VHH binders against NACHT, LRR and PYD domains-containing protein 10 (NLRP10). Designs and how they scored, part 1

Every score and structure here is a prediction.

Target 1, 318 residues: NACHT, LRR and PYD domains-containing protein 10 (NLRP10), of Homo sapiens (Human) (q86w26r167to484)
Amino acid sequence: SLVVLQGSAGTGKTTLARKMVLDWATGTLYPGRFDYVFYVSCKEVVLLLESKLEQLLFWCCGDNQAPVTEILRQPERLLFILDGFDELQRPFEEKLKKRGLSPKESLLHLLIRRHTLPTCSLLITTRPLALRNLEPLLKQARHVHILGFSEEERARYFSSYFTDEKQADRAFDIVQKNDILYKACQVPGICWVVCSWLQGQMERGKVVLETPRNSTDIFMAYVSTFLPPDDDGGCSELSRHRVLRSLCSLAAEGIQHQRFLFEEAELRKHNLDGPRLAAFLSSNDYQLGLAIKKFYSFRHISFQDFFHAMSYLVKEDQ
Positions, changes and structure headers below are counted from each chain's first letter, unless a header gives other numbers; antibody chains are not in Kabat numbers.
F, E and O are the ipSAE of ESMFold2-Fast, ESMFold2 and OpenDDE, as the mean of both directions, binder to target and target to binder. V2 is 0.75 times the mean of E and O plus 0.25 times the DockQ between their complexes.
[cut] stands for letters that were removed.
The coordinates of atoms that the task and the answers printed are left out; those that the model quotes come from them. Centres of patches stay.

## First folded at step 1 (VHH)

Design v12
Fold by ESMFold2, look of step 2:
Structure v12 (fold): chain B 318 residues (1-318), chain A 120 residues (1-120)
Amino acid sequence: as target 1 above (318 residues)
Amino acid sequence: EVQLVESGGGLVQPGGSLRLSCAASGFTFSYYAMAWYRQAPGKGRELVAGITSEGSTSYADSVKGRFTISRDNAKNTLYLQMNSLRPEDTAVYYCAAQRSFYTWGTPDYWGQGTLVTVSS
């Protein structure tokens, strides 16, 4: 059994995948069905120095003492959630040879083709743009489309996002008065951006007098709210524009080189201070052999896509 | 240095309510999934409730409908509202943070725990 969840960027595929692992862990989803559920971020899997199944299991468990032999004894009781197939980075040929892999073989490809652990269950999330690369690997797959939030789900999201009910009600009222914002919040990733923007405005004591009227305005409202202030004398707008250009440049370079994880050195090349840009970039420490290395990514692929698209607009305006 | 500091535990009668809080510092709170675990005397730790970085929640069947997990990313605080408490809820409650829930395993960070006692 293999299921492909597909949908445009920001439709909640990663959120659903993470919720499924949590629901399984609490016993709410598939009680008694699976002994283990593994979430695998396709964006992050290239960071494994050894592309062996046991190393993947150690990584997923967060424990180099995970009982790999016991886990693999009953593969029919395993579920692998492969999140973000469209974000799977293609290793260079040199890297494959060093790992003992052929150019067309990878651990995840062997899982998907059912050559490794053929009796396990798979759930793969992806954007439609990657289906051309995914479909040749599939044998017997069900396809499910993720479309977004219902009106009730949007209301519930606002109630859960804000700390008190009054704040949530005010934010939701603002959104409901703008039909374009309300429809855009059908997409959970956009809904998060809108809620974050409104929370930021409320925390700064600002009154929302003009609401965004399209997707570009929504992202720009977020950017304007959370772009770091300039402590130096001079023009704050010029400094903010420079940081915006740097984020666009990082996103564009990432897309062109099919990269979604960035080292601190790469941020420095773009004159970006990762810790100060937490509203746009997330970071995580990864165990790479004996070393621990910090990698950054955009908080969601939608941000990387947005800044990439903005790079064309910024160049056009210049 | 990462710190998770629980508060709000105590002694309560059956049917009563408590609200647990967990103040987080030393990491970017909004990037992490957060959870409450509990450990009753003589038992292992069990996952009680979790909330993803995106705000999705899940509950163990034993507490569903009685407990509510929430988070305030602006205050870096995790909450657990516990209603209709039963003697079986007596445990040390732990706040936990994990970048993601890759599988059932140990979170990246743990708090020190707060004792909740439900007795007649």
Scores: ipSAE 0.106, ipTM 0.651, lowest interface PAE 6.4, mean pLDDT 78
Fold by OpenDDE, look of step 2:
Structure v12 (fold): chain B 318 residues (1-318), chain A 120 residues (1-120)
Amino acid sequence: as target 1 above (318 residues)
Amino acid sequence: EVQLVESGGGLVQPGGSLRLSCAASGFTFSYYAMAWYRQAPGKGRELVAGITSEGSTSYADSVKGRFTISRDNAKNTLYLQMNSLRPEDTAVYYCAAQRSFYTWGTPDYWGQGTLVTVSS
């Protein structure tokens, strides 16, 4: 079977995908149907040592000695979850900058097109705008739309996010009284941004006088709150501006080159200090053969999109 | 209507001093970060000094130690004290307001500018 989970950025596709893996592992989901469920983060595929199915399986298993031959004997009992098809990254290698699919991209394409393991099951998550790139690869697929939080789920999220009940209530009250914020919180990722913003304001003893008017404003409010990082209250406005510009530059370059993972050297190139930008960037260590390498990414793709968009505004001021 | 009106510009000799003022109206002044920009002939507009709503100040390296930005929220006025002026400080100086740190680098409001000429 082939299922496509479609939803806008932050709707919870990744969360659902990961939950599916966990539920399967615990026997709650698909009992007896799949022997293996492979979660593939598409943005990480570029980090594979080889553009081979076996390598992908090794990667997913976290073990280069995984019984791949045995696993591949019953492909019908395999589920691949390809999370974030729209985040499939192009390799850094200059030679592959040419018009065409990288070998690693081709690997996934062959899987999606059912040329590789035609009897396996596939779950693919993607954003609507990227669906146009996925559709030509799909023969018969079931499409599921991820809509985000219900009203009840929004309330629950606030309660879960804020450890202090009074803060939770206050934050939720602010959001409920603002149609824009309330609607925005339908998107879990944005809900997190809003909660984080509100929490930051509360911690700083600031009264929210003006509320965002749109999603862009929400992100701007977030940026204004956390840039500079919470622990560095002494940063000059000029410094903040520099960092913002640099984040925009990083995001723009990433989008331009279809890059979502960044090496530390890349951050340095943009004069960014990764650890100090935890509000905006996340980091992970990856095992690449015998080496462990740290990569940074925006905490959410929506941040990258936001900073990319903002890059146009920042440039105009130069 | 939002208005930023700069004043205090003029001709001054090298080593001299000027104090620029910016009168703000039409918005909640105390909520906004304020900044001074300048644009020299044939050059782009550059940030000179900024002050947050809370009173934290920042300066371009070129003016550090010479210029002082301040604000009076009761008067809705921004100031720039410029000391030890140099010929290279010659520019049109603009007052700018930005919504807190909302869009730093892209002010929401601009003044019309006031010309400062430093010449012997």
Scores: ipSAE 0.000, ipTM 0.241, lowest interface PAE 16.1, mean pLDDT 87

## First folded at step 4 (VHH)

Design n26
Fold by OpenDDE, look of step 7:
Structure n26 (fold): chain B 318 residues (1-318), chain A 121 residues (1-121)
Amino acid sequence: as target 1 above (318 residues)
Amino acid sequence: EVQLVESGGGLVQPGGSLRLSCAASGFTFSHYAMAWYRQAPGKGRELVAGITSEGYTSYADSVKGRFTISRDNAKNTLYLQMNSLRPEDTAVYYCAAQRSGFYTWGTPDYWGQGTLVTVSS
């Protein structure tokens, strides 16, 4: 079977995908149907050492000794979750300026086209705008739209996010009284941003006097709350602005080159300290052959989009 | 250095309760899915409960309704509340963190050393 989960940025596609894997692992989802469920973050496919299915399986299993031959004997009992098809990256190798698909992209395309493992099940997540790129690969697919939070789910999210009930109630009250915020919280990713922002303000003893009027304001509020100073010693506004500019630059460069993973060296090039930017960047260690390498990404593509957009504003001020 | 340190294990009577804790350090805890595994004597390691970075939970059928997994991101701590314990729950319990872009559950990125839970009359 082939299922496409489509939804705007932050609607919870990734969350759902990961939850599905977990539920399968606990035996709650698809009991007895799949022997293996492989979660593949598409933005990370570029990190594969080889553009081979076997390598992908080894990577997914975290073990080069995984019984790949056995796994491939029953492809009908395999589920691949390809999360973030729109985030497929092109290899950093400048040389492959060729208009063609990278070998790694080709690997996934062949899988999606059912040239590879025709009987396996596929779940693919993507943003609606990227469907145009995915559709030519699809023969027969079921499309599911991810819409975000219901009103009940929004309330539940606040209750789950805040460990303190009073804080949860206060935060939710603020959001309910603001139509813009309340509507924005329909998008789980934005809801998280809002909750985080409010929590940050509460922790700092700040009264939320002005509420965001749009999505940009929401992100700006979050950024303003969590943006660290550049140097350990100076909380100067100038330092914060520098970090902001650097994040914008990083985001813009990534978008320009269709890159969503960044090496530490790249962060350094932009004068960014990865560990200090946990509010904006996520990190993960990857086993690349005999080496372990850390890569950073924006916590969500919406952050990268935001900072990319902001890069135009920052440039104008220079 | 990444560390996962379990605590709270011990001897308890059937029907009793225990609360396990896992203190995490050396990585951004809030970005990781977390899980509890257990290994009984002579048996393989099995997933008991998992929680995504967003807080969604899942449980093995054997512990549903009795165990509760939770996390405190501010404290970088994972919890497992175990109620109505049974002798068959006797095992070493392991905390695990998962953040890989390519994964199947059961291959976490990080493991704790484990804490022993013994349920006996």
Scores: ipSAE 0.496, ipTM 0.820, lowest interface PAE 1.1, mean pLDDT 89
Fold by ESMFold2, look of step 7:
Structure n26 (fold): chain B 318 residues (1-318), chain A 121 residues (1-121)
Amino acid sequence: as target 1 above (318 residues)
Amino acid sequence: EVQLVESGGGLVQPGGSLRLSCAASGFTFSHYAMAWYRQAPGKGRELVAGITSEGYTSYADSVKGRFTISRDNAKNTLYLQMNSLRPEDTAVYYCAAQRSGFYTWGTPDYWGQGTLVTVSS
């Protein structure tokens, strides 16, 4: 079967996808139904060296000796989770050029259209903006919307996020006293940003006097809490503005060119030190042939979108 | 070199508790999903509990409600708190790491050497 899981940025699609793989492995989810469950990050698929099904399986397993023949013996017992269809390179341009998709997107395209492994199960996650390009590829798809956290799920999230129950209660009390902020925490990604912001305030010994009143304010509170200066010394505030402009520039260029992974050289082009910016950029090591290379990305696509939008406001200041 | 070192195994009476630790080095711990496997005499290794890089947990039915997996990314350490132990929990327990970006639970990337847990029947 084919299921499309859709929801706005930050609704927890990636977290749910990864938890599903773990729950399958422990026997909690779909016991006995699948021999293998493969998680494929669409933003990372551009790193594949060749567009062969065997290579995709090696990449997913992290092992170039994975038993491909055994895996493919019963395709109906396979589940592929294709996370982030909206993050594929050039998803909107596929009609303009014959064989114009990259080899890696072309393989995933064939999988989605059921030309490759037509009996396997697929789960595809996406933001709604890409549905226009995804839906013509689908045949018999079921659609599921991620709605966000219930009131009890929000409470559980806060208690799980903080190690100390007193801290969790204090943080949740602050959020509950602001109806707009509490409603915004229905979105798990925003809930994470809020919890991170409050934890950062508590670690810095600050008292929360004013709470954010919208999504922009929520992200700005996070940025203000964690944005480091570019250079040590007495001009910390000026250096923070420079780092902010550089993050906006990176995000804007990334969105313009549909690039979600960045090499160290690309960060240096924007005068950014990746290790110092862990609150905004994450890194991972990827095997590219015989070499291992480090790539950076914004911690969530929502940060890239936020900094891109903010770049228009920074432009006005110039 | 990647290294996973388990500790905390030992002899425990039925109903008792034990806490396992796994010290990790040689890779970026916070980017990996981590898991505990066990191998009883004459059986293959089986997945007991896992925790994603984001901190979400899952448990095999046989240990749900009795075992708690946790991680400390600052110390690069994985833990397993085992309560209400039963004789059938007797096994060698292995720490395992799987890449969080492309993980499929078939074969972990890295294994520890194992620590023996014995629950006397």
Scores: ipSAE 0.005, ipTM 0.461, lowest interface PAE 10.7, mean pLDDT 76

## First folded at step 7 (VHH; from n26 with T107Y)

Design e3
Fold by ESMFold2, look of step 8:
Structure e3 (fold): chain B 318 residues (1-318), chain A 121 residues (1-121)
Amino acid sequence: as target 1 above (318 residues)
Amino acid sequence: EVQLVESGGGLVQPGGSLRLSCAASGFTFSHYAMAWYRQAPGKGRELVAGITSEGYTSYADSVKGRFTISRDNAKNTLYLQMNSLRPEDTAVYYCAAQRSGFYTWGYPDYWGQGTLVTVSS
């Protein structure tokens, strides 16, 4: 069977996919149904040197390689979770390819079209904007929408975020009084931004006088929390402005070229120090041939979208 | 150099408690899913409990309600609180770490050396 799980950026599709893999592994979900459940990040498929099923399985099995023949003996007992179909990207060196898919993307498309392992089960997560490219590959798919945190899940998140229950109650009260913040906290990534901002205000002894009015205000509160404050005068402000411009520039270039994974050299071109910007960028090391290379991405695609939109505001302020 | 170092194992009587710790180094701890596996004499390794990088926890049926997995990302440490221990919990317990981009449970990227837990009267 084939299920498409769709929802806007940051609605918890990846979190749900990872929950499912773990719950399968413990026997909580689908006991006895699958011999293996594989998680596959579509964003990172470009890092595979070959677009072969064997290579994909080796990547999924890490240093403790299982026999590929044994895994594939009963393909109807396999589940592949293809997370982030909207985040597929071209190989870095293929800038001018106008039609067709890279060899790495071809494997996933063959799985989706049911040409490779036609009896296996698939779960595909995606943002709706990619459905135009996905629908022609599907034969019979069940579509499920995910909306993010329920009201109960939002309350639980606030309770777990704060060390002190009184802080949690106060923060949640502030959010509940603002319909825009409350609705925005349906998205887990934004909920974290709001909690971080409120925690910082309370720990500094400040009273929340104004609440964010829109998504831009919410993300600006996050930026204010995690970039250096203006304690050192113009030098600190210039550094914060430069970092903001650089993040916007990286995000804009990424969106323009449908790129979500960046080499360390690309960060340097944008004057970004990836390790110092962990609040905005995450990284992983990958074996590419004999070399190990570090790649960066925004913590969520919603951060990349936000900084892209911000690029117009940064230019306007200039 | 990646290291996962377990501690806290030992001999305990049935009904007792132990807290296992796993100190991690050589990778960005907060970005990895973590798990405890155990291997009883003559048996294969089995997943006991897991925790995702986002903090979601899940447990094997055999330990549900008795064991609690947790992590402290500031200290790069994974924990397993084991209560109401039974003789069948006797095993070597292994800490394991799993990268985020391509995986299946049962094949983590890194293993610890293991710590022995013996439950006997």
Scores: ipSAE 0.589, ipTM 0.883, lowest interface PAE 1.5, mean pLDDT 79
Fold by OpenDDE, look of step 7:
Structure e3 (fold): chain B 318 residues (1-318), chain A 121 residues (1-121)
Amino acid sequence: as target 1 above (318 residues)
Amino acid sequence: EVQLVESGGGLVQPGGSLRLSCAASGFTFSHYAMAWYRQAPGKGRELVAGITSEGYTSYADSVKGRFTISRDNAKNTLYLQMNSLRPEDTAVYYCAAQRSGFYTWGYPDYWGQGTLVTVSS
């Protein structure tokens, strides 16, 4: 079976995908149907050492001793979750400037086209705009639209986010009283940003006097709350602005080159300290052969989009 | 260095309760899915409960309604509240962290050393 989950950025596609894997692992989802469920973050595919299915499986298992041969004997009992098809990256290798698919892209394309493991099940997540690129690969697919939070789910999210009930209630009250915020919280990713922002304000003893008027304001509020000083330890507005500019530059460069993973060296080139930017960047260690390498990504693509957009504004001020 | 340190294990009577804790360090805790596994004597390791980075939870049928997994990102701590304990719950309980990206549950990136839970009259 082939299922495509479609939704705008932040609607919870990734969350759902991860939850599905977990529910399967606990036996709640698809009991007895799949022997293996592989979660593949498409933005990470570029990190594969080899453009082979076996390598992908080893990577997913985190162990080179995985019984890949055995796994491949029953492809009908395999589920691949390809999360973020639109985030599939092209290798920086200068040589691949050719308009053709990278070998790693080809690997996934062959899988989706059912050339590889025709009987396996596929779940693919993507944004609607990227569906154009995916459609030619799809023969028969069920399309599911991922909608954001219901009103009940929004309330539940606040309750789950805040460990303190009073804080949860206060935060939710603020959001309910503001139509813009409340509507924005329909998008889980934005809801998280809002909750985080509010929590940050509460922790700092700040009264939320001004409420965001749009999504940009929401992100700005978050950024303003969590933006660290520069690496030089300066806490001045100038230093904060520098960090912001750097994040914008990083985001813009990534978007320009269709990159969503960044090496530590790249962060350094932009004068960014990855560990200090945990509010904006996530990091993971990857085993690349005998080496372990750390890569950074924006916590959500919406952050990258935001900072990319902001890059135009920051440039104008220079 | 990444560390997962479990605590809270011990001897408890059937019907009793325990709360396990797992203190995490050396990685960005809030970015990882977390899980509790257990291994009973003579048995394989099994997933008991999991929680995504976003806070969504899942449980094995054997512990549903009795166990609650939770996390405190501010404290970098994972919890397992175990109620209505049974002798069959006797096992070493392990905390595990799972990163995003390429993964399957059952192959977490990091493991704790485990804490022994013994349910006996």
Scores: ipSAE 0.429, ipTM 0.779, lowest interface PAE 1.4, mean pLDDT 88

## First folded at step 8 (VHH; from e3 with D109R)

Design f6
Fold by OpenDDE, look of step 9:
Structure f6 (fold): chain B 318 residues (1-318), chain A 121 residues (1-121)
Amino acid sequence: as target 1 above (318 residues)
Amino acid sequence: EVQLVESGGGLVQPGGSLRLSCAASGFTFSHYAMAWYRQAPGKGRELVAGITSEGYTSYADSVKGRFTISRDNAKNTLYLQMNSLRPEDTAVYYCAAQRSGFYTWGYPRYWGQGTLVTVSS
């Protein structure tokens, strides 16, 4: 079977995908149907050492001694979750900037086209804008639209996010009294940003005087709350602005080159301190051969989009 | 250096409760899905409970309703509240950080050393 989960950025596609894998693992989802469920983050496919299915499986298992031959004997009992088709990265090397598909992209394309493992099941998540690139690969697919939170789910999210009930109530009250914020919180990713922003303000003893009027304002409020200075102990506005510009630059370069993972060296190049930017960047360690390498990504693609957009504004101020 | 250090294991009578803790260091804890595994004597390692980075939880049927997995990102700590313990819950319990990007459950990125839980009258 082939299922495509479609939704805008932040609607919870990744969250759902990860939850599905977990529920399978606990036996709650698809009991007895799949021997293996492989989660594949498409933005990370570029990290594969070899553009081979076997390598992908080894990577998923974290063991080069994984019984790949045995796994491949019953492809009908395999589920691949390809998360973030829209986030497939182009090769870092200029030499590979050929208009053609990278070998790693080709690997996934062949899988999606059912040239590889035609009897396996696939779940693919993507944003609507990237669907045009995915559709030609699909013969028969079920499309599911991810819409975000219901009103009840929004309320529940606030209750779950805030450990303190009073804080939760206060935060939710603020959001309910603002139609823009309330509507924005339909998108789980934005809801998280809003909750985080409000929590940050509360923790700092700040009164929310001005409420965001749009998504950009929401992100700006978040950034304003969590943006660190570039120097330890230096809380200068200039320092904060520098960090902001650097994040914008990083995001813009990434978008321009279809890159969503960044090495530490790249962050350093932009004078960014990864660990200090946990509010904006996620990090993960990857085993690349004998080496372990840390890569950073924006916590959500919406952040990268936001900072990319902001890059135009910050340049104008120079 | 990545470390996962379990604590809270011990001897408990049937029907009793224990709370396991796992202190994580050396990685950005909040970015990882976490899990508790257990291995009983003579049995294979099994997933007991998992929690995504976003806080969504899932449980094996054998522990559903009795165990609660939770996390405190500010403390970089994973918890497993175990209530109504049974002799069959006797096992070494392992804290694990799930891989990111490419993974299947059962193959975590990082393991703790484990803590022994013995349920016996």
Scores: ipSAE 0.832, ipTM 0.957, lowest interface PAE 0.5, mean pLDDT 91
Fold by ESMFold2, look of step 8:
Structure f6 (fold): chain B 318 residues (1-318), chain A 121 residues (1-121)
Amino acid sequence: as target 1 above (318 residues)
Amino acid sequence: EVQLVESGGGLVQPGGSLRLSCAASGFTFSHYAMAWYRQAPGKGRELVAGITSEGYTSYADSVKGRFTISRDNAKNTLYLQMNSLRPEDTAVYYCAAQRSGFYTWGYPRYWGQGTLVTVSS
């Protein structure tokens, strides 16, 4: 069957998808139901050089000699988890169009439309904004909403995040005294941002005297905590604002063109030094044919959205 | 060059304990899911325990409650604490890594060379 898991950014869709694959592999989930379960990141699908089913399987198995014939013998015993439908990249779609193929002929769209492997099971995760593009592809799907952390789950998250029990108690106390922070922590991704901010303040020896008053303040608190100073002794506030504007520019261009993976050259175009900005950008090396190539992404998709929204304020103020 | 190097194997009596380590290099350790597999004489490799990049752990039924998987991202090291060892735990234990973007647990991206654990009586 086909299931769509949806929820706002940071509600744990990717974490759940990855837990499911591991729990299947150990025999904890769906014992005996599936012969193979494949995890596919829609953000990274642009790295697949060909859009053929065999190549996707080779990629998932990490081996060009994967037993594709055996895997495909019983399609009804296969599960594909397509994670992050909202993160499909526009350059991949444009590349496909230039070869005379529409996005509806891409492998992922053929799987979703049940034209390829129509008997297999699908699990698709997405943010609600992408439903406009996803629902026309669906024939019969069950929809599940992920709502985030309960009050008990928030308490457990803080206990797990901080290795020191006193730090965890202090951080949670700060959050509980601010209704806006506490409510925002219903979203696991925001909860992570808040915990990271508080841990960063504690590691830097800073006293938290005022807490964020809204969602924008939460991200700004994180940004102000982790935005690096200039390498040389210059005016740090001016340099930090320059870097902030550059992050906004990268995010805006990415969202406008639906790009979520960036080459190092794209960072240089925006005057960004990826290794110095690890708090905001993460990198991974990918083998693309015969070459290994480094790509960057925002550490969380919510950062790309935040910096994009902020870019309108920066442009308007100039 | 990607490398996974296991250590800590050896001979132990039934009921004993061992702690395996896997030193990783050549990739961004914190972005990978990690696992321990084992291969007993005459058998195929089986997944023993896994840990996601987010820290979620899962175990095969045969080792649940006796083995503990953990990771130290600062040291790029994966661990397996094995307690209450049984003769059927005798195997070569392999460290494995799964890329975060495309995978199935039957075919990890990177493998170590293995470390032998023998439970003799």
Scores: ipSAE 0.553, ipTM 0.859, lowest interface PAE 1.5, mean pLDDT 80

